VH-VL binders against q9nrl2r1430to1533. Designs and how they scored, part 4

Target 1, 104 residues: q9nrl2r1430to1533
Amino acid sequence: GGVHELSAFEQLVVELVRHDDSWPFLKLVSKIQVPDYYDIIKKPIALNIIREKVNKCEYKLASEFIDDIELMFSNCFEYNPRNTSEAKAGTRLQAFFHIQAQKL
Short names: E, the ipSAE of ESMFold2; O, the ipSAE of OpenDDE; V2, 0.75 times the mean of E and O plus 0.25 times the DockQ between their complexes.

## First folded at step 14 (VH-VL; framework fv_erenumab)

Design t14 (at its last look DockQ between E and O 0.06; V2 from the best seeds 0.00; counts 0 for: pae E 12.8 > 2, placed apart)
Fold by OpenDDE, look of step 14:
Structure t14 (fold): chain C 104 residues (1-104), chain A 126 residues (1-126), chain B 110 residues (1-110)
Amino acid sequence: as target 1 above (104 residues)
Amino acid sequence: QVQLVESGGGVVQPGRSLRLSCAASGFRFSSYGMHWVRQAPGKGLEWVAVIRSSGSNKYYADSVKGRFTISRDNSKNTLFLQMNSLRAEDTAVYYCARDSTGSYAPSDYYYGMDVWGQGTTVTVSS
Amino acid sequence: QSVLTQPPSVSAAPGQKVTISCSGSSSNIGNNYVSWYQQLPGTAPKLLIYDNNKRPSGIPDRFSGSKSGTSTTLGITGLQTGDEADYYCNSRDSSGNHVVFGGGTKLTVL
């Protein structure tokens, strides 16, 4: 992918962050606010972390980038019941990602 | 590039069987649910079947239930539609389409089909 | 017979606005997200609108979707000759886990 792939990652992360449903995913969940989160979620991740990885060129393959994004959503659906605002936002944002990921 | 390519269409007599294939490329096939949608000549779109990403969950339109079987081989990035006991009314262009809904979302969520193949033509006639 | 009801055809002149309605029920449009598809003559359908009112990348903002109750509407402004196509609304019937399409609307650009 090289520069074009990296650019695609950057663009997609920007679009994800700007999305109306990104609020549950912008940063890692607070252990203070959600004490049991890290007892359940073993591989926490968020868009700010993914963005940092992109900026550091840590993704060599599109699949690696996709894996982290999907993990982010997986964590959301694992922890949050389906009728929560977080889960609902997650489903919409994930659909957006799937559609936009065609650019990768 | 994300792409779906159908194959296996042809002309068959009523009562015969046909198996369609859909080759996926350019994306992580195993992460997406897949649909078959058909369109009779000069008619509208008709949903046929859906299979979830893992292949464990399948649903069919009433018009094909018991005759058609949707399946997938994620190791080969291929979607299948086994069509048995074909009828004249099964004549159509058959499209495979990718479900944009995430695999981790509840099963009752649906956000449409964002990638479509070019279609393969199935003609059932005496 | 399609579960979702669309007008068979609509027409308008270039530059004008056109709307295509899609009527369903609580079991489909009422409780589920709606998508719209454009099918140009001799081509496969293309996703036009998803999540009721969202556009995939590459879809012009001339295309819009809205949902109210058990119905949805596709709006096309600044109509172009290239917009002449069949348009289908789409949703899920949650009662049977089935996907349903409207009957389709043929848009003619006069």
Scores: ipSAE 0.820, ipTM 0.929, lowest interface PAE 0.6, mean pLDDT 95
Fold by ESMFold2, look of step 14:
Structure t14 (fold): chain C 104 residues (1-104), chain A 126 residues (1-126), chain B 110 residues (1-110)
Amino acid sequence: as target 1 above (104 residues)
Amino acid sequence: QVQLVESGGGVVQPGRSLRLSCAASGFRFSSYGMHWVRQAPGKGLEWVAVIRSSGSNKYYADSVKGRFTISRDNSKNTLFLQMNSLRAEDTAVYYCARDSTGSYAPSDYYYGMDVWGQGTTVTVSS
Amino acid sequence: QSVLTQPPSVSAAPGQKVTISCSGSSSNIGNNYVSWYQQLPGTAPKLLIYDNNKRPSGIPDRFSGSKSGTSTTLGITGLQTGDEADYYCNSRDSSGNHVVFGGGTKLTVL
């Protein structure tokens, strides 16, 4: 029995998932449900993928982790017009992320 | 243990209103979209409404649109269904259910409902 | 009056297998993920299958799901008397931003 220690990246991802505005970002967008998404978004990413990369220790630098999170928001703003619920949620969650990322 | 408990059912006359509640426990309620599903006596399941985790997006079946309002209070871990202008065909057991994909609404993303309550009975009769 | 069509009933002996079909359209099953629910008499529905063919934790592998075109199928092998229930398919329907259930199939284990 060793103690499992949460990484700072894992802890931040958990906080993002728990945020009320995380709903557009939890899993990759389904091509079946949103047929044109992957015609527009060439580097898809979502919180479940980022969390798995943290669990597999695939981030060597904090900047790599931050880049994936920012890519997630950039994809949201590229695909969704500014007045959509998805884009508004992205704006609020990104602001929350910037505050939490200061703890890194 | 993850649990949903509905309440507020009863017998009411047509045209009256009723508010159902669903108390959630054992999980982070604010991370999940929530549904109401009903089942008339001897009939199959009928989807009624969904609300995203933040409460900002709501969608309704055509049969209840304009009469029912889904809402939530994330600080109290509670889902609500305000049912106005009730009709005899609204008679059913009403279930609340957790969206298995977290916050996604039916218009964007949907994988199913992984946690259900035991239901509360609404009877609309003279 | 569900837009997802299921047979009203199916039956088989203990230990045998059954399949339950569910037919829809491109606006629902064809372009959306399917889930299946078991409802034992007098109880709430329980999720059996999600994402077309995935099982939640605690669901034995004798329950399976598949999807082809605008149809989906629930398979149950090694039937037990405890499997007697109503079974529902479920999907998003993008034509009205609805979630829809099939009409339900009653399974009898003889």
Scores: ipSAE 0.005, ipTM 0.601, lowest interface PAE 12.8, mean pLDDT 86
ESMFold2 (binder alone), look of step 14: mean pLDDT 89; pTM 0.931

## First folded at step 15 (VH-VL; framework fv_erenumab)

Design t15 (at its last look DockQ between E and O 0.04; V2 from the best seeds 0.00; counts 0 for: pae E 11.0 > 2, placed apart)
Fold by OpenDDE, look of step 15:
Structure t15 (fold): chain C 104 residues (1-104), chain A 126 residues (1-126), chain B 110 residues (1-110)
Amino acid sequence: as target 1 above (104 residues)
Amino acid sequence: QVQLVESGGGVVQPGRSLRLSCAASGFRFSSYGMHWVRQAPGKGLEWVAVIRSSGSNKYYADSVKGRFTISRDNSKNTLFLQMNSLRAEDTAVYYCARDSTGRYAPSDYYYGMDVWGQGTTVTVSS
Amino acid sequence: QSVLTQPPSVSAAPGQKVTISCSGSSSNIGNNYVSWYQQLPGTAPKLLIYDNNYRPSGIPDRFSGSKSGTSTTLGITGLQTGDEADYYCNSRDSSGNHVVFGGGTKLTVL
């Protein structure tokens, strides 16, 4: 196939996924591993879901894309205490996103 | 387009007050902490104050503590700096800057200032 | 007088590499992330490096940051005339919850 230039959304998702602190966010939390997660988090989301939405052109506005990304972080901070590796990774990844999102 | 625009600068006499504003656009203002940073003529950058996204946490440089008040109106996407008891040494270009740190990060987390305004000039002279 | 110490000036010819040091303490650089800023003449500062060694989009890879202990270093390779500016290191001071800047370094391209 041909090589196409990635959209700004696609590029950001790729960068987020490749970040060292993306590991808590790559896919939805396993209910088996975290049985109470979905009792607390009512709008679960992850980078793979966001990537799929980008690929399907479901984001018409940058704000919609940003909302999902922020939701992803919000979920992390809602479920994980501040001193957890997940929360710490989230804060760093979120800062990364905030800085990189300027190009949107 | 992410943008910060400072206003309110001017020339004032010592002891007077001045209120600076910083208009934010192109991003969700309420999600970000904000800083004021100043630069005296021909000198380096000096951090002045920070306010977290919610407005609940504020910190100040010792040089301005007790005289300056940082605040924000998230409904208007505006950051403020109330400057009282102004001194000659407060003369500077004042920049507002966005903190890249998310609102849920601990207050002692800091990841830099990724967006800056062009600054507004404050001159305190008799 | 600044909490973080930088050399007042550095200079090099175009194409060369320069490094700008920033020395602090455990209460700032030692325990916190470092950022670097470029300030071109007559302009506002621009974030150059954050989280010790990350670059915002649009910052060329000629710019690099490194941190070791209580000090950090900004590296600029392939120096260009447009790099002539003031550079500031920055970190949080855990003591007092302050943000601190270095005194700045004026980079002259010969």
Scores: ipSAE 0.781, ipTM 0.922, lowest interface PAE 0.6, mean pLDDT 95
Fold by ESMFold2, look of step 15:
Structure t15 (fold): chain C 104 residues (1-104), chain A 126 residues (1-126), chain B 110 residues (1-110)
Amino acid sequence: as target 1 above (104 residues)
Amino acid sequence: QVQLVESGGGVVQPGRSLRLSCAASGFRFSSYGMHWVRQAPGKGLEWVAVIRSSGSNKYYADSVKGRFTISRDNSKNTLFLQMNSLRAEDTAVYYCARDSTGRYAPSDYYYGMDVWGQGTTVTVSS
Amino acid sequence: QSVLTQPPSVSAAPGQKVTISCSGSSSNIGNNYVSWYQQLPGTAPKLLIYDNNYRPSGIPDRFSGSKSGTSTTLGITGLQTGDEADYYCNSRDSSGNHVVFGGGTKLTVL
């Protein structure tokens, strides 16, 4: 709700997208490249989807926005073993997100 | 224990074919891309080919393109390299290696190789 | 001969520090993550550094990696005789959708 809060959500999403470790999270995982992903991950989400939800004013509370971002990371850790480049990027981007989210 | 074991190497005359196999164990093979890397006697490492986890994305070094085919059978945890029209310059130890990039990543990034086999030797000579 | 250029050899005494350079271009090192491999005599390569500067579990912290622009460097401190090996840098090359290795650097510990 409110113009200031929506601007803060958009600013945070932009900073996540610009981060070097955003590459696993920019778009939904391809079913063609990863056929079993959607058998394992039941609530898929990515930064482009979250950004669109911000643009459509679909987040009424900061907690709803934070929950989608945390879902994005938990999906990464559920699907990918911790030793993979995807999971390591997720760990680093999540740490960055926690720092930036203090501004909400 | 995570392990890769190559097999199928041998001595072959030029122009003939050979099929290499790589048996994977101790990890979820279908979640990882896989590589073949070769090393000629006394020389450095040369990347040969990669196949993504589903088997749909394959890329080859120019030196082998059109002659070699990488493939996988995820139900048997096995990677293959079909090597046709072999030449003397294909003589090398051939390693299979696990791509450290999981199934999540875009196919054009992260070719790091965190698990390697012991290699199998291919000699192409008259 | 490789598009990634490494010195063919480096040497230093036990206990000393050495660096191994690897130079490429924007199509490889500049825009892609770098890994480093150690190949001990008669053995398969082993991952030493991934994602430019991260160590896999079991690699001691005297091994380090860095990346600047189109170049990457492997650093080894506290050299031991057992560090004598060939070392390779590795990256994707997006111009040809290839993976490339440097030519390799032989480390000799005096």
Scores: ipSAE 0.006, ipTM 0.634, lowest interface PAE 11.0, mean pLDDT 87
ESMFold2 (binder alone), look of step 15: mean pLDDT 90; pTM 0.934

## First folded at step 16 (VH-VL; framework fv_erenumab)

Design t16 (at its last look DockQ between E and O 0.03; V2 from the best seeds 0.00; counts 0 for: pae E 13.0 > 2, placed apart)
Fold by ESMFold2, look of step 16:
Structure t16 (fold): chain C 104 residues (1-104), chain A 126 residues (1-126), chain B 110 residues (1-110)
Amino acid sequence: as target 1 above (104 residues)
Amino acid sequence: QVQLVESGGGVVQPGRSLRLSCAASGFRFSSYGMHWVRQAPGKGLEWVAVIRSSGSNKYYADSVKGRFTISRDNSKNTLFLQMNSLRAEDTAVYYCARDSTGDYAPSDYYYGMDVWGQGTTVTVSS
Amino acid sequence: QSVLTQPPSVSAAPGQKVTISCSGSSSNIGNNYVSWYQQLPGTAPKLLIYDNNYRPSGIPDRFSGSKSGTSTTLGITGLQTGDEADYYCNSRDSSGNHVVFGGGTKLTVL
């Protein structure tokens, strides 16, 4: 959408990156360190990629931006068992995201 | 060459404090989580603490929580362990170890500890 | 002691095969990656197996790891006197934020 909408996407992404539980989501998972990740996760995404897409105005609709962030969490829960620190961080960050996204 | 070197061990009285350092070289320190692991004389390995690559997430074994603080200075490639209120049972060789998670993963995924220092000895004795 | 249970010691003759067991629960081994460490006398631990069954570069294929349910096993074939060491299994605990070692197994090559 317009300039106001792009500023809101950037602010939300910055808030996600600064959140204490962002650590599993900052960059794409390494195929060297996690060889089977890309056999299981077919649409990988991370906060650094989402930030780049916001900066380059690649999101036409707020729904597209929200879909990428939800895909990020969905990938986390698909790959990681619920009791892992990664999945627990994902749960907390997703809850934070849902609260902040209501303000959009 | 990848290397970890601990320092700061010594003999201290119970109730006193000691700060351990671990100097890292030969790799991008800021991309790795780091652990402290200790080994009492004649005993097995005991995990003490971990700090994530950015320094924002820290986790401790119950036996040291509230007394020990793990920290890092990524600009100096150095890991620290502040050990307060030391007890006789804290007597051990203290190792620093690199988490094997690399540059292309969430840097705090745990897969193992692939690089270890040679350890520094802490003795808590009256 | 440790929530990961290893036998205190195992013995075998040179050239033989030995296995070292490590038993846990669904809250650690069952749902988390396992690693194994070798500690030769007077030295720091060395990563031997990571992610259940993978070897770092430089570890010979006579060392192997496996995981079944809530248990993991280190296998060593073609035993050499230089394999005499303490061996530790390792996993995350139930919180996912802590790391736990087994109590260790002393391997004696007789």
Scores: ipSAE 0.000, ipTM 0.585, lowest interface PAE 13.0, mean pLDDT 86
Fold by OpenDDE, look of step 16:
Structure t16 (fold): chain C 104 residues (1-104), chain A 126 residues (1-126), chain B 110 residues (1-110)
Amino acid sequence: as target 1 above (104 residues)
Amino acid sequence: QVQLVESGGGVVQPGRSLRLSCAASGFRFSSYGMHWVRQAPGKGLEWVAVIRSSGSNKYYADSVKGRFTISRDNSKNTLFLQMNSLRAEDTAVYYCARDSTGDYAPSDYYYGMDVWGQGTTVTVSS
Amino acid sequence: QSVLTQPPSVSAAPGQKVTISCSGSSSNIGNNYVSWYQQLPGTAPKLLIYDNNYRPSGIPDRFSGSKSGTSTTLGITGLQTGDEADYYCNSRDSSGNHVVFGGGTKLTVL
């Protein structure tokens, strides 16, 4: 049901945020700090945005929630070379997500 | 619920062919790499093959290269293993398993197989 | 035959701690992440540890993983009878495209 899914989404977002490798994803990238980011990434997203969407019950399907999470990671891998701390953190966090998403 | 279900196992003579299937449900199948892993009776796990999410890249263990073909139909959420020129040493339980490594992850990252099927038994004997 | 080397068996009494070693090389464990699997009798393997030391949900904190150099170790504290199983280490091989397993370790709870 919707309530169960919402609770599952909330819990998963909490776990993602608390993860040691969440630091690149907590909020949107600053245009001031990274001037070219939004020239490259056309659909920016972050965990705080996803959390807000969860709180507002904007996700009707688990697939929609998963799509946003995967978008967040894809953005990271698109912008950051694989040897960067951000990319490395992203791969670990994504693996965590993939494993934890079995609860959905 | 995330689930993998293998099928297609059976008893065949050496030199024959067999095709295994793995039906995936409960997750976005097209986003994940998939593995085949086998286990001979009373033996350990042996990696057989992997196919990336898009199906474009396939890799095989040396023991099956040239004889086995891994493939997938993402529209049907199904993984396949075509086994040709079967040998007695191919006798095993065959598992399909999901790679937890994401589709967009760099190629040098690997985080294991987080979902496994129940396995299907293949017996090759004369 | 296995690229990764494990002891064939370990044993301990309930409540005790056991460790299972897995030895490889720079081309596998040394440069890649390690996973551990538990296989209860008559069942499919289950992921215990990934990324060297992380546990999937549902895996109790009695299970731990550590990596040093070209070796990894699975630790099990507070051993329970239900822990009796085969355990396998797993990593990527030198090609970067292949996966390798250890030979497996049979854990007996005395």
Scores: ipSAE 0.583, ipTM 0.887, lowest interface PAE 1.0, mean pLDDT 94
ESMFold2 (binder alone), look of step 16: mean pLDDT 89; pTM 0.928

## First folded at step 17 (VH-VL; framework fv_erenumab)

Design t17 (at its last look DockQ between E and O 0.04; V2 from the best seeds 0.00; counts 0 for: pae E 14.7 > 2, placed apart)
Fold by ESMFold2, look of step 17:
Structure t17 (fold): chain C 104 residues (1-104), chain A 126 residues (1-126), chain B 110 residues (1-110)
Amino acid sequence: as target 1 above (104 residues)
Amino acid sequence: QVQLVESGGGVVQPGRSLRLSCAASGFTFSRYGMHWVRQAPGKGLEWVAVIRYSGSNKYYADSVKGRFTISRDNSKNTLFLQMNSLRAEDTAVYYCARDSTGSYAPSDYYYGMDVWGQGTTVTVSS
Amino acid sequence: QSVLTQPPSVSAAPGQKVTISCSGSSSNIGNNYVSWYQQLPGTAPKLLIYDNNKRPSGIPDRFSGSKSGTSTTLGITGLQTGDEADYYCNSRDSSGNHVVFGGGTKLTVL
C-alpha cells in the first residue's frame, strides 16, 4: 500500500522489462501464432498488463503484485517444456525477480 | 558460420512468374521466422513478406498481396518466394533475412532482422 | 514516401558525432520496437540496433539508439570514412501486421 509502494512496484517492473530474458513476457502470447496456448493457460498475464495495473494503482497489497508476477512465470512453465528457450528465460528472469522482490 | 544465399533471380517479361529460393546454413532454420525485403534500383528498402518458423502465419506488404506467396521447407532449410503476375515495379534486388524474434514469441513482437543474404536481382521489363 | 520519415542526408567530419532521426506514428514506432540498419555501398543491410537501443554482438558502442514517443534516433560517434552508407530505421506497423522501413538517410563523412 501507499504511494511509495506503488513506486517500488513500478521500479521492479521496469527492472524486469529491462532484463535480457524478459522477451517471452513483454506482451500476451498471440492466439494466432500459438493456437493452443489459451486452451492450456486460463489466466494469461504479461509484463505490459502488470505495468498498466501498477500505473492505474490496481494493486493494493504487495502480495497482489507478487501473485501476478508469479502467475506469469507459472504460466510459462506450465505451457513450455523445460528445455525450450521460453522456459529457460523464465527460470533466469524468475531468479532475478526473487532477488529484486526483497525490496518490497 | 550463419549464412543465407538467395537464388532464382533473372530477367522476365511483365505478367510472368519467378520463384526465388533462399538457402540457410549454420543455424537451426526451423526456429526462426524469415523475411523477404526488396530494394528497387536507387531506392530504399521495402519489406515484402514474413513467414513464421513453422510455415504458418504469413504476412505480405499490400503491394504484393495476392501475387506473391512466401513459403518454407524446414527439412531442406529453404525459404521461397513465388512471384506471380510480375510488374515493372517489382524490379529490385530481393534479400532474404532472418527474424531475430524467438520461436515462441508472440506474433505481435518484432525485434528486427539480424542475418541477411547478399540478394538476387529480379528485372521485369518488356 | 515511406511511412517512417528520415532526413534524406546528413554529413559530418571524421571523428565527429552525428544523429539520424526517424519519425513515425503510434501504429508503428509508438507501440513497437525499433531497429536500425547500415547499408554500405553495394552490400546487404546489416543490423546495428534492435529493441530500440540494444546492439547485436560485434557492433561497437559508438553506435547507439534511442526512442521517445513516435520517434527514434541513431547516434554515431567517432565517425570514420568507412561509415559512409545508407541508414534505415525499421519497425512493425501493428495496424496491418506489416513491417516498415524508413526512406533511408545517406551519411557523408567529409
Scores: ipSAE 0.000, ipTM 0.584, lowest interface PAE 14.7, mean pLDDT 86
Fold by OpenDDE, look of step 17:
Structure t17 (fold): chain C 104 residues (1-104), chain A 126 residues (1-126), chain B 110 residues (1-110)
Amino acid sequence: as target 1 above (104 residues)
Amino acid sequence: QVQLVESGGGVVQPGRSLRLSCAASGFTFSRYGMHWVRQAPGKGLEWVAVIRYSGSNKYYADSVKGRFTISRDNSKNTLFLQMNSLRAEDTAVYYCARDSTGSYAPSDYYYGMDVWGQGTTVTVSS
Amino acid sequence: QSVLTQPPSVSAAPGQKVTISCSGSSSNIGNNYVSWYQQLPGTAPKLLIYDNNKRPSGIPDRFSGSKSGTSTTLGITGLQTGDEADYYCNSRDSSGNHVVFGGGTKLTVL
C-alpha cells in the first residue's frame, strides 16, 4: 500500500489520454475496421501500450519515451490524410504534447 | 561533472545531535531521489534513508527511525540528514547517493545508486 | 545480519573467473531489480551493475550480473589485481519502501 506519486512519464500519459483529441490514439487500430492499416504501418503503437511500458519502467531515458510518442503521431500522419478528423486531432494533440514534453 | 559532496561530520557524545549536508552539482538535483548510506568501521554498507525527488515521501531504516530526519532543499541542490539522540552504534562514514531511478519511473521502482559522495565521518563516543 | 546473504570472501588468481552470489527471498530479490557495487579500499562505493544485468558507462564487460529466482550472481572474468575490493549486492526489502544491502564479499586477487 501507500501513496503512489506519479512519475513525469505517468503524468504526461494521463494528460494525453484525458485530452479531447486522444480518441484516435487510445488503443491500437482494429484490423477489422481498417484492413489495410498494418500493411502500411509497420510499427504500430498507442497510448495504452505506452502506458504499459511506463508502468513496467521500460523507459530509462526521456528520449525513449518521446520517441514512442512521436512514433504514434508519425503513424497517424502517415496513414491519415491531413483533412481527416484523425489527422486534425493528432495535430492538436501533438502540439499539446510538445508543450508538456518541455518539462521532461 | 556530476558530483556529491558530504559535510557536517565530527565527534559527538551520545545523546547529542548532528546535521549532515550533501551538496549536489552537475545534474538536475530536483529530478532525483536521494539516499543516505552509512558504513561502520570495518563493516558493510547499511542503508539509512531515502527521500523522493519532490520531497513528498521519506523512508527510514528501522535502526534510525524516529531519530533521524532526511530532507532536501532543491533550490540549493542540497540533501540533509538531521541525526538526533545519537548512539555509539551510529558511528560510521555517511555517504549520500543519487537514486538512478529518477523522476521518470513509477515511484515504487528502484534501480540503484549511480552517484556517491566521498563520505563524511561521524563518531559517537563518550 | 543482512537480509541479503553473500559469502564473506572469495579469491582467485589473475586472469581467472570468479562469481559472487547473493541470496534473498521473493519479497526482495525475487520481485525487485538488483544492483551491485564495488568498493575499492579506502574509497566510496561505485555502481557496478544495475537492473540485474546492465553495466553503467565505464564499467568493462568483464563484469556481468545475472538474476534467477531469489538469487543474483556477479561474475568477473579476466580478473585483475585492481579488482581486489569489497562487493555488495543491493535491492528493495519486503515493504517496497526500504533498500537493503548484502553483507559484502571481500575479493582477493592471489
Scores: ipSAE 0.014, ipTM 0.672, lowest interface PAE 8.0, mean pLDDT 91
ESMFold2 (binder alone), look of step 17: mean pLDDT 90; pTM 0.940

